# Ledger of designs, part 15: VHH binders against Inositol-pentakisphosphate 2-kinase (IPK1)

Target 1, 281 residues: Inositol-pentakisphosphate 2-kinase (IPK1), of Saccharomyces cerevisiae (q06667)
Amino acid sequence: MQVIGRGGANILIDYGDPTWLWRCCIRWPDLLSSNNSYTIKNISYIKDYVEPLLHGLLCPMYLIDVDIEAIRPILSDFILNLDDKVVKVIKIKNLTNNTSNLILNNHFLKSYCSQNLQTVILELKPKWLYYDTDYCRNCTHNAFKGRGTKYCYNQLLMNPAHLELIFGECNIFPVKFKDAMHEYLRNDNNIFKILYDLQKKLTKNTTPISDIKSINDVNDEHLLLMTLRDVTCFIEWNSAENALHVNIIDVDLKPKEKWTHWTKTYSQLTSSQKIYHTSNK
Short names: E, the ipSAE of ESMFold2; O, the ipSAE of OpenDDE; V2, 0.75 times the mean of E and O plus 0.25 times the DockQ between their complexes.

## First folded at step 7 (VHH; framework vhh_enristomig)

Design v2 (from v1 with D56Y; at its last look DockQ between E and O 0.01; V2 from the best seeds 0.00; counts 0 for: pae O 13.4 > 2, grease 28.8 > 24.2, SAP .795 > .668, placed apart)
Fold by ESMFold2, look of step 7:
Structure v2 (fold): chain B 281 residues (1-281), chain A 120 residues (1-120)
Amino acid sequence: as target 1 above (281 residues)
Amino acid sequence: EVQLLESGGGEVQPGGSLRLSCAASGFTFSSYAISWYRQAPGKQREWVSTITSGGYTNYAESVKGRFTISRDNAKNTLYLQMSSLRAEDTAVYYCARLGYTYGYEPFDPWGQGTLVTVKP
């Protein structure tokens, strides 16, 4: 049993099962019970609000109870007081093998391949695919942050050929993989179109960020919108199947307290140099 | 058990060159892609370059044309040849064997790295 990944609030544990991994919340370093309480709330949110919207694209995941004694050696490094007998863990489907190599790492794209290039995995964060401003929110935010990216996932909605700019001059990708991706992007059910439509619908039904004045202005639909703006998409291609498998992860419930960050960022972008390009309305 | 040890850093003038080395042990080096990362003080660690087991290379946009990654499988050693160095290249450089972890950062121990300083 070992930790194989760590984010800001979670660790990912390989416990020896080839099909599943454990995702364990460590956001509250003082008390295990605080992390357990959040995990219960988070999985309910995902099952009740996120899963129905994503049409079965979510990585399979389940809440399980793990005896503290089975996991104590790992958790004692992250949580000071292990004040429950049970750890609430999200069991998440293992969608790949652990021998994939990182071959491309741009700010919102990581690409991995198996050693013989039989498997290609794209890890994407499309961010704001729908925005109601006349400027591109993704590109303007990237410019504000000083990022020099030459591509935008919003542009894929207008032109699938934009994918070639995202791949750049990288020659590692097999031709069959590139062809499968172009075919996928021409399909009206591709993940970028799905996320665009969901973000558009939710934007019309929520209070604009400019109008949020207190935590009481943040409702469930606004939290869901911000979740969908921050998902991670995994697109896996396997040469034997010559087919794409698409999964979404990182759909956790956002804390309402983040509203101050969202309004601050909005104000900063409103006064910054805007980036314009053609967009799908 | 798995160990990656960086060396070869130092101080250089702008436009200068350095060659970094990464000695690997505890795994079959020739079977894995290996990457260079760097971290400037107060900044997040960023990816620099990768070389696959088959010899394909890729680079971050900020270093393309100036840095060259290579490997010597007989010596279990990864190299980064750095040229046309700029002030923004100042950082501690790390090598790493990285795997796929669903968007999480790999939890392999980072070594001490090797410091590259480009004089102002």
Scores: ipSAE 0.011, ipTM 0.352, lowest interface PAE 9.5, mean pLDDT 83
Fold by OpenDDE, look of step 7:
Structure v2 (fold): chain B 281 residues (1-281), chain A 120 residues (1-120)
Amino acid sequence: as target 1 above (281 residues)
Amino acid sequence: EVQLLESGGGEVQPGGSLRLSCAASGFTFSSYAISWYRQAPGKQREWVSTITSGGYTNYAESVKGRFTISRDNAKNTLYLQMSSLRAEDTAVYYCARLGYTYGYEPFDPWGQGTLVTVKP
């Protein structure tokens, strides 16, 4: 049993099943019961609000109870007080199980492939595909953070050729894979367009996040919007089928308390150098 | 080698009671959640109940109020007290070592199980 992934809110644990991983919340490092409570709420949120929007695209996952004794050696490194006998864990499908090589590893892009290049997987973080400002939210934020990102997922909505910038100088990708991706991006129902439309719809149907002044101003649409702005998309291609399969993960409920962070970020970007992609609106 | 051996099965009348046992060896029994599963003829195997190392219990809706799972760590034994048995409880019952209370696959291969038959 080992941790194979770590974020600010969650860890991924390989517990010996090639098909499945344990996703454990560590958002509250002080108390296990707080994480458990959130995880229960999160699963309900995903089922009630996210699943209906992204039906058929969500990565297989479900809530389980893990005995604390089975996972204590790992969790002790992340949670100070293990005050429950059970850990609420999201059992999630291992989407990279059929790959052995990590060939790209950027902040918003990872790519995996099998040894024989029969399987290629893209792990993508599209973030703010829809923005209602005159500047691109993603590009502006990237610039602000000094990430040096040379691509924008929003550009894919208008120009599939932009995919080449995403691939960069990587020459490992099979031609058939690239062709399949280009074809997919021409489909009006590709995952980027779906996310864009959903983000747009939610943005139009709620008050701007920048106008939030208290936790009481945060509504369900805000939470859902911020979830959709932070999803991770896996696109899998296999040479045998020459087809693409999409799975979405990281569709977690955002704590309302994060509104202060959202508004702060907005303010920072307002005063920062602007990067514009107005042609993609 | 991890071993789980089920016993206590038999034939009972509807409304009757039966107690199943699962003897565990080859691992630290007290550190693991242990579950009961059952498989009826022509049906898929289904989860019945789990007890964690800490003593928390969970039950399938179909057996709540009728079945009681318990464990004796000193004896490395899992129990399932079944009461108010029904015809639909007829199945081969299996115990499984699990690190979690929900799931379809045990950590170890399935044992032989013990048959429970409820009929007049």
Scores: ipSAE 0.000, ipTM 0.223, lowest interface PAE 13.4, mean pLDDT 90
ESMFold2 (binder alone), look of step 7: mean pLDDT 84; pTM 0.855

Design v3 (from v1 with Y100F P109Y; at its last look DockQ between E and O 0.05; V2 from the best seeds 0.00; counts 0 for: pae E 15.5 > 2, grease 29.5 > 24.2, SAP .802 > .668, placed apart)
Fold by OpenDDE, look of step 7:
Structure v3 (fold): chain B 281 residues (1-281), chain A 120 residues (1-120)
Amino acid sequence: as target 1 above (281 residues)
Amino acid sequence: EVQLLESGGGEVQPGGSLRLSCAASGFTFSSYAISWYRQAPGKQREWVSTITSGGDTNYAESVKGRFTISRDNAKNTLYLQMSSLRAEDTAVYYCARLGFTYGYEPFDYWGQGTLVTVKP
C-alpha cells in the first residue's frame, strides 16, 4: 500500500488492486472525523448535482468504509488525530492502469503512455473555460502565478490547431493520436465544449462570484460552478480502436468557506497584468 | 521509503560534457518512468527529460540533440549524459518520480539535486 498521488484535499492510495484506487480526503488535517463527514456529504453532492450534468462521463467511483487499522500507516502522515474506527474512502477507477508512464507534465496537463505507445492518456485541467471578463481568466491567472503556461484550453474551442501548443515539445505522441484529437476537437460534443457550455449556463443563472460578500451569499449554483471550473479530464486513446474515451474526476464539493479565497483571487486578478484572447466568451 | 539521490554534478567549461546519475531505492524502479528536472538561479524548475519504463525518451527542446537520458534497471540508476554544455544549462538538476495528481498538485519524489555549473 502506498500513496501515489497527493493534493491539498485528497490523496490517492494504491492498495494493491490494479483496477481501483482509494481516494481519501485530507482536507482537514487535524481530525479524521471531519474528513469522513465531508466525504459523505461530497458523495451525496456528486450524486445529486454533478452526476446529472456529466452523466456518462464521470469516472466510476463509490463510497466505501476502510478500517482505520488497514490505512493508519498512511493516514498518520496526513491526519493528526485518527478519531474514527473507519475511514470514508472513495473507491475510484484507476484510469492510468494501462500506462503508468508519465511522459509530459505541467501544471494543467499530464500525459501518459503505454510501453509500446498503443495507449495514450491525457490528464487535463481545463479550469475556467468560460469567462465573462474582457481578459482570459485562465491565462491571466497563470501569468499572475508565474506558471509560464504556453497554452489555453479556451483557445481549443476556436482553434483546434492550438492543440499543438498543448502537446508542447513532446515528440512521443503517435500521429494517429494527434489526428484523433484534432478530429475530436472539431466535434461539438467534445468535453471542452461541454464544460464550456455548463460553466456558461451556471454563470448566467447566478450572481457573480465576485459579488459574494458572505458565506450566506453562496448558493448551490456557485458551488457547482466552482466544481466544474476545477474538474480533471482524462482522455484516453488506444491504437486498436483509434477512438477517444473521456472520464471526468475531481468533481468535489467545494467548502462554502472558500468564498473568501474566490473573491480574493478575483480582486488580485483585477489589478494584475491582463492576458487577452480574440474571444473572451 | 522512496529515495532518489543525484550525483555527478560539477563545474565544466562551455562545450564540455558531464554525466549525471540518480540512484533510486524504495520502489520497483523498472516499473516507473523517471524524469530529470533542473532549476537555474532565479528561474522556475523546468522539465528536462523523461524515460519511460519501456525505454522511450522525451526531451525538452532546449536540450534535444545534446542530452541523452538512459536507465539501468539492474542498478536502479537513471542517467543523464550532457554534451555541448552551455552557460544556460547551469542549474541544480533533480531526479524525479512524479506522482499522480488527479487534479491536484503532484505528490512527487525528488532527489536533493546536483549542481551543474557551466562557465569559462
Scores: ipSAE 0.312, ipTM 0.690, lowest interface PAE 1.1, mean pLDDT 91
Fold by ESMFold2, look of step 7:
Structure v3 (fold): chain B 281 residues (1-281), chain A 120 residues (1-120)
Amino acid sequence: as target 1 above (281 residues)
Amino acid sequence: EVQLLESGGGEVQPGGSLRLSCAASGFTFSSYAISWYRQAPGKQREWVSTITSGGDTNYAESVKGRFTISRDNAKNTLYLQMSSLRAEDTAVYYCARLGFTYGYEPFDYWGQGTLVTVKP
């Protein structure tokens, strides 16, 4: 058993099943029981609030109990006190099961292919596709962090040719895959447009981040909006089908306590060098 | 910026005692759980003890009954009282605030460590 992926709040564990992975919360490093309580609340949130918005796109996932002794060697590296007999784990479908080569790896894009190039998988994080500022939130935040990112998923909505910047100088991708992606992006039902529209609706239905003064100002729409700004999308192409399969993961409930970080980031960007470009508003 | 500074390490004989301190700055100390870790030569860093913001304490089995963690929120200081020290307690001791990120790597804050040596 081994950890094969890590985000800020979760790890992915390969436990020996080729079809499924365990997704385990490590958000609270002090106590396992804190992570278990959150995981139960998180699954209910996903089923009640997220799944209806993303029907058919959400990666299959299930809450299960795992005996602490089966997972202790892994989890002890991430959680200080394993104070519960069971671990609440989300069993999630393994979306990279048929690939072996990682060919691009940057902040917002990982790309995988099979050795014979018959399968391509994009693992990407679109972040803020919609923003109500006059500057691009994605690009300005990336510049503030000193990242060298040359692309923006908001720009992809305006111009499918932006895909060339997303892939950069990597030329390993099959022409049929690139053609399928361009055709997908011309369709108004592509995942970037879907997420853009959801983020736009939620942004317009809730108060701006600048108006949040305390944890009591954080409502369910703020949390859902921040969830949708942090999803991961998997786009799989297989040459035999010559079709795209799209799944969304990382739809976790954000803790309300993160509001101070959201307002801090907003203030930092408001006073920083801003990046402007045409957007699909 | 978050800073953690350990002190109080040194040499002791088996059965002896030491008190480690960790001075914290750059954050609201009283709002966070703070932990002690240790790393013996050639070993992985291991958890020793944690005290929550509410004052609840937990200990690794190897130190339970011998070590006491405490905090003084007025002085922004974490303590580890070590008693009945054994040779296997020889390690560099770190205080740490393990944190969360905005969806990326955890923002863990570690001190530079203080060496405790228990003479054979």
Scores: ipSAE 0.000, ipTM 0.098, lowest interface PAE 15.5, mean pLDDT 83
ESMFold2 (binder alone), look of step 7: mean pLDDT 84; pTM 0.851

Design v4 (from v1 with L98I Y102W P109Y; at its last look DockQ between E and O 0.06; V2 from the best seeds 0.00; counts 0 for: pae E 11.1 > 2, grease 28.6 > 24.2, SAP .741 > .668, placed apart)
Fold by OpenDDE, look of step 7:
Structure v4 (fold): chain B 281 residues (1-281), chain A 120 residues (1-120)
Amino acid sequence: as target 1 above (281 residues)
Amino acid sequence: EVQLLESGGGEVQPGGSLRLSCAASGFTFSSYAISWYRQAPGKQREWVSTITSGGDTNYAESVKGRFTISRDNAKNTLYLQMSSLRAEDTAVYYCARIGYTWGYEPFDYWGQGTLVTVKP
């Protein structure tokens, strides 16, 4: 048993099943029971609000109970007080099980492939595909953070050729894979378009995030919008089928308390250097 | 132990042809994709071609139509047939296995290389 992934809110644990992983919440490092309560709420949120929007695209996952003694050696590194006898864990499908190489790795893109290049997987973080400002939210934020990102997922909505910038100087990808991706991007039902439309709809149906002044101003549409702005998309291609398969993960409920962070970020970007992709609004 | 050994390099005139070989040992050759790279004097190593375990091929634009990558799984050997050779093709040619890696490069094993010199 080992931790194979770590984020600010969750860890991924390989517990010995090639098909499944354990996703454990560590959002509250002080108390296990707080994480458990959130996880229960999160699963309900995903079922009630996210699943209906992204039906058929969500990564297979479900809630399970894990005995604390089975996971204590790992969890004790992340949570100070293990005050429950059970850990609420999201059992999630291992989407990279058929790959052995990480060939691209940056903040918003990872690429995996099998040793024989018969399978290629893209792990993507599209973030703010829809924005209602005169500048690109993603590009501006990237510049602000000094990430040096040379691509923008929003641009894929306008120009599939932008995919070449996403691949960068990586020459290892099969031509068939690239062709499949180009064809996929020309389809109006690709995952980027789906997310873009959903983000747009939610943005138009609620008050701007920047106008939130207290926790009481945060509504369900805000939470859902911020979830959709932070999803991770997996696109899998295999040579045998020459088809693409899409799975979405990281569709977690955001704590309302994060509104202060959202508004702060907005203010910071307002005063930062602007990067413009106005044609994609 | 995994080994890759390139051979077939030499001097050739412009417009000539040359066939490189990469002998593989120490692993199941048929299960891996393998690539050719080259490094010219004073230049960075550049990708030339890749062949998958299933036989799919890909080429750098600079060599398309002139170079052909192939493999013989029974002989555990990778080939690069080069034709219409140019002066700019002068380089040390390397074969590389696409293996398990966690990082920026997907290749875990390289050969020692074989020198190809194209000159009048």
Scores: ipSAE 0.054, ipTM 0.505, lowest interface PAE 2.8, mean pLDDT 91
Fold by ESMFold2, look of step 7:
Structure v4 (fold): chain B 281 residues (1-281), chain A 120 residues (1-120)
Amino acid sequence: as target 1 above (281 residues)
Amino acid sequence: EVQLLESGGGEVQPGGSLRLSCAASGFTFSSYAISWYRQAPGKQREWVSTITSGGDTNYAESVKGRFTISRDNAKNTLYLQMSSLRAEDTAVYYCARIGYTWGYEPFDYWGQGTLVTVKP
């Protein structure tokens, strides 16, 4: 049993099952019970609010109880007081291919290939596909952060050729994979269009970030919108099927306390050098 | 325990060449993509080049045509051949094994770094 990944507030544990991994919350380093309480709230949020919007795309996950004694050697490195007899764990499907190699890595795209290039996996974060500003939110935020990103996922919505900028100088991808991606982007049911439409509907039905003045102004639609702006998408292709398999992860509930960060970022971007491009807004 | 140890850094004149090495241990080197990164004083760490387990290569635009990444799987060693060096190439160079797992960043492993200085 070993930790094989640490995200924002979670760890992934390989417990010896080839099909499944354990995902444990470690956000609160003082008490296990705090992490358990969040995990219950988070899975309910995902099941009640996110899954209905993304049912065919969301990776399978299940809440389970694990005896603290089975996992104590691992959790004691992350949580000071293990004050509960059980750990609330999310069991997630193991889509990891440990023999896949990272071949392209930038801020919002990682790509992986199998040894013979028979499988390609893209891990990508589309971020703000729909925005209510006259400037591109993704590009302006990247420029504000000093990132050298030359592409924007919003541009894929109307221009599949933009994929060439996203892959850049990488020449490792098979031609059949690139052709499959271009055909996928022409389909109205592609993940970018789906996320764009969801973000657009939620944005039109929520108050703008500029109008949030206290934590009491933050409602469930704000939290859902910010979840959808921060998802990770996996696109897997293999040569045998010559088909894409698309999954969404990282759909966790955002804490309401982040509203101060959202308003601060809004103010910073409004006063920064803005990046404009043709938009399907 | 995964270890990555860089060597081969030093001072060179503009237009000069250096070869960096990264000795890897504690994992099956031949199964992983390995990358070079660099960090100039006062700047963020930036990606330079990656070589896959199958030997395919990618480069940042700023170094394309001047740098060549390679690997020797029998020696568990990653190389970066740098030529036509410029003052802007002055940086600490790191080798790294960057992992991935389902939206989590698996443990990333970094070397100590080796300094390359290109005199103005």
Scores: ipSAE 0.000, ipTM 0.215, lowest interface PAE 11.1, mean pLDDT 82
ESMFold2 (binder alone), look of step 7: mean pLDDT 85; pTM 0.859

Design v5 (from v1 with E61K P109Y; at its last look DockQ between E and O 0.06; V2 from the best seeds 0.00; counts 0 for: pae E 11.5 > 2, grease 28.3 > 24.2, SAP .686 > .668, placed apart)
Fold by ESMFold2, look of step 7:
Structure v5 (fold): chain B 281 residues (1-281), chain A 120 residues (1-120)
Amino acid sequence: as target 1 above (281 residues)
Amino acid sequence: EVQLLESGGGEVQPGGSLRLSCAASGFTFSSYAISWYRQAPGKQREWVSTITSGGDTNYAKSVKGRFTISRDNAKNTLYLQMSSLRAEDTAVYYCARLGYTYGYEPFDYWGQGTLVTVKP
């Protein structure tokens, strides 16, 4: 049993099952019970509010109870007081394999390939596909952060030819994979269009970030909007099927307290050099 | 314990060549993609090249045609042949085995690095 990944609030555990991984909350390093409480709230939020919006694209996941004794060696490195006999864990489908991978690795895209390139997996973060500002939020934020990102998922949605810029000089991808991606992007059921439409609808129905002055201005629809702006998408292609399989992860409930970060970022971008491009918003 | 140990760095004149090595232990080397990264003083680490377990290679634009990555699975060793070196290639070079993210920070394994200095 080993930790194979850590986010700000969670760890991902390989417990020896090839099909499933354990996802465990560690946001509160003092008390296990605090992390268990959040996990219960988070899975309820995902099942009740996120899953219905994503048209079956959500990665399979389930809440389970794990005996503290089974996981204590792992959790003792992250949580000071294991004050519960049960750990609330989210069991999530394993979307990758443990063999060799090609890594095209930048802030918003990782790419994995199986041996002989029979399977290609893209792990990507589309971020703000819809924005109601005159400037592109993704590109302006990347420029503000000094990132060298040369592509934008909003532009990919508007023009499928943008895919070649996203792959850049990487020439290892099979032609059949590239063709499948172009066909997928021309289809209005693609994940980028789905997320764009959801973000657009929620943006029109929520308080603009510029108008949020306190935690009481942050409602459930705004939290859902911010969740959908931070998802991770897996797009898997295999040559035998010549078909794409798409899953979404990282759909966690955002803490309302993050509103100060969101408003600060908005103010910083409003004062920054802005990046513009054509949009059908 | 996963360990990666780089060697072969040094000082070289512009246009010169160096060959870096990375000795791997504590895992089945032949089953993993292994990468070279570099970091110049005061800058972020940047990706240089990757070789898959099957031998497929990929390179950053800045080094294509000048650097060649290779591996010897029998010796658990990764190599980077650097040619036509330029001042901007001055950096500490790292060998890395990167994990899966699943939207998280993976447990990646890094070597301690080997310094390459291309004299002005």
Scores: ipSAE 0.000, ipTM 0.242, lowest interface PAE 11.5, mean pLDDT 83
Fold by OpenDDE, look of step 7:
Structure v5 (fold): chain B 281 residues (1-281), chain A 120 residues (1-120)
Amino acid sequence: as target 1 above (281 residues)
Amino acid sequence: EVQLLESGGGEVQPGGSLRLSCAASGFTFSSYAISWYRQAPGKQREWVSTITSGGDTNYAKSVKGRFTISRDNAKNTLYLQMSSLRAEDTAVYYCARLGYTYGYEPFDYWGQGTLVTVKP
């Protein structure tokens, strides 16, 4: 048993099943019961609000109980007080099981391939595909953070050729994979377009996040919008089928308390150097 | 032990042809994608071509139409047929196995290389 992924909110645990992983919440490092309570709420949120929007695309996942003694050696590094006898864990499908190599790795893009190069997987974080500012939210934020990103997922909505910038100088990708991706991007039902439309719809149906002044101003549409702005997309290609398969993960409920962070970020970007992709609004 | 051994290098005139071989041992050759790389004097190593386990091929723009990558799984051998050779093709040519699990280059084993010199 080992941790194979770590974020600020969750860890991924390989517990010995090649098909499934354990996803454990660590948002509250002080108390296990707090994480458990959130996880229950999160699963309900995903089922009630996210699944209806992204049905058919969500990664297979479900809630399970894990005995604390089975997972204590791992969780003790992340949670100070393990005050429950059970850990609420999201059992989630391992989407990279058929690959063995990480060939691209940056903040918003990872790429995997099998040793035989018959399978390629992209792990993508599209973030703010829709924005209502005169500058590109993603590009501006990236610049602000000094990430040095050379691509923008928003550009894919207008120009499939932008995919080449996403791939960079990676020369390992099979020609068939690249062709499949180009074709996919020309399809109006590709995952980027789907997310863009959903983000746009939610933005239009609620007050601007920048106008939030208290936790009481945060509504369900805000939460859902911020979830959709933070999803991770997996696109899998295999040579046998020459088809693409899409799965979406990281569709977690955002704590309302994060509104202060959202508004702060907005304020910071308003005073930062602007990067413009106005044609893709 | 995994081994890759290149051969077939030599001197050839511009416009000429040459066939390189890469003999593989110590692993199930048929299960891996294999690539050719080359490094010219004073230049960085560059990708030339890849062949998947299924036989799909890919080429650098600079060699496309002139070079052909192939494999014989029964012989555990990778080939690079080079035609219409140019001076700029002069380099040490390496074969590499796709197998690295993490990093910038997904190749875990390399051959020692074979020198190809294209000159009048």
Scores: ipSAE 0.620, ipTM 0.841, lowest interface PAE 0.6, mean pLDDT 93
ESMFold2 (binder alone), look of step 7: mean pLDDT 85; pTM 0.854

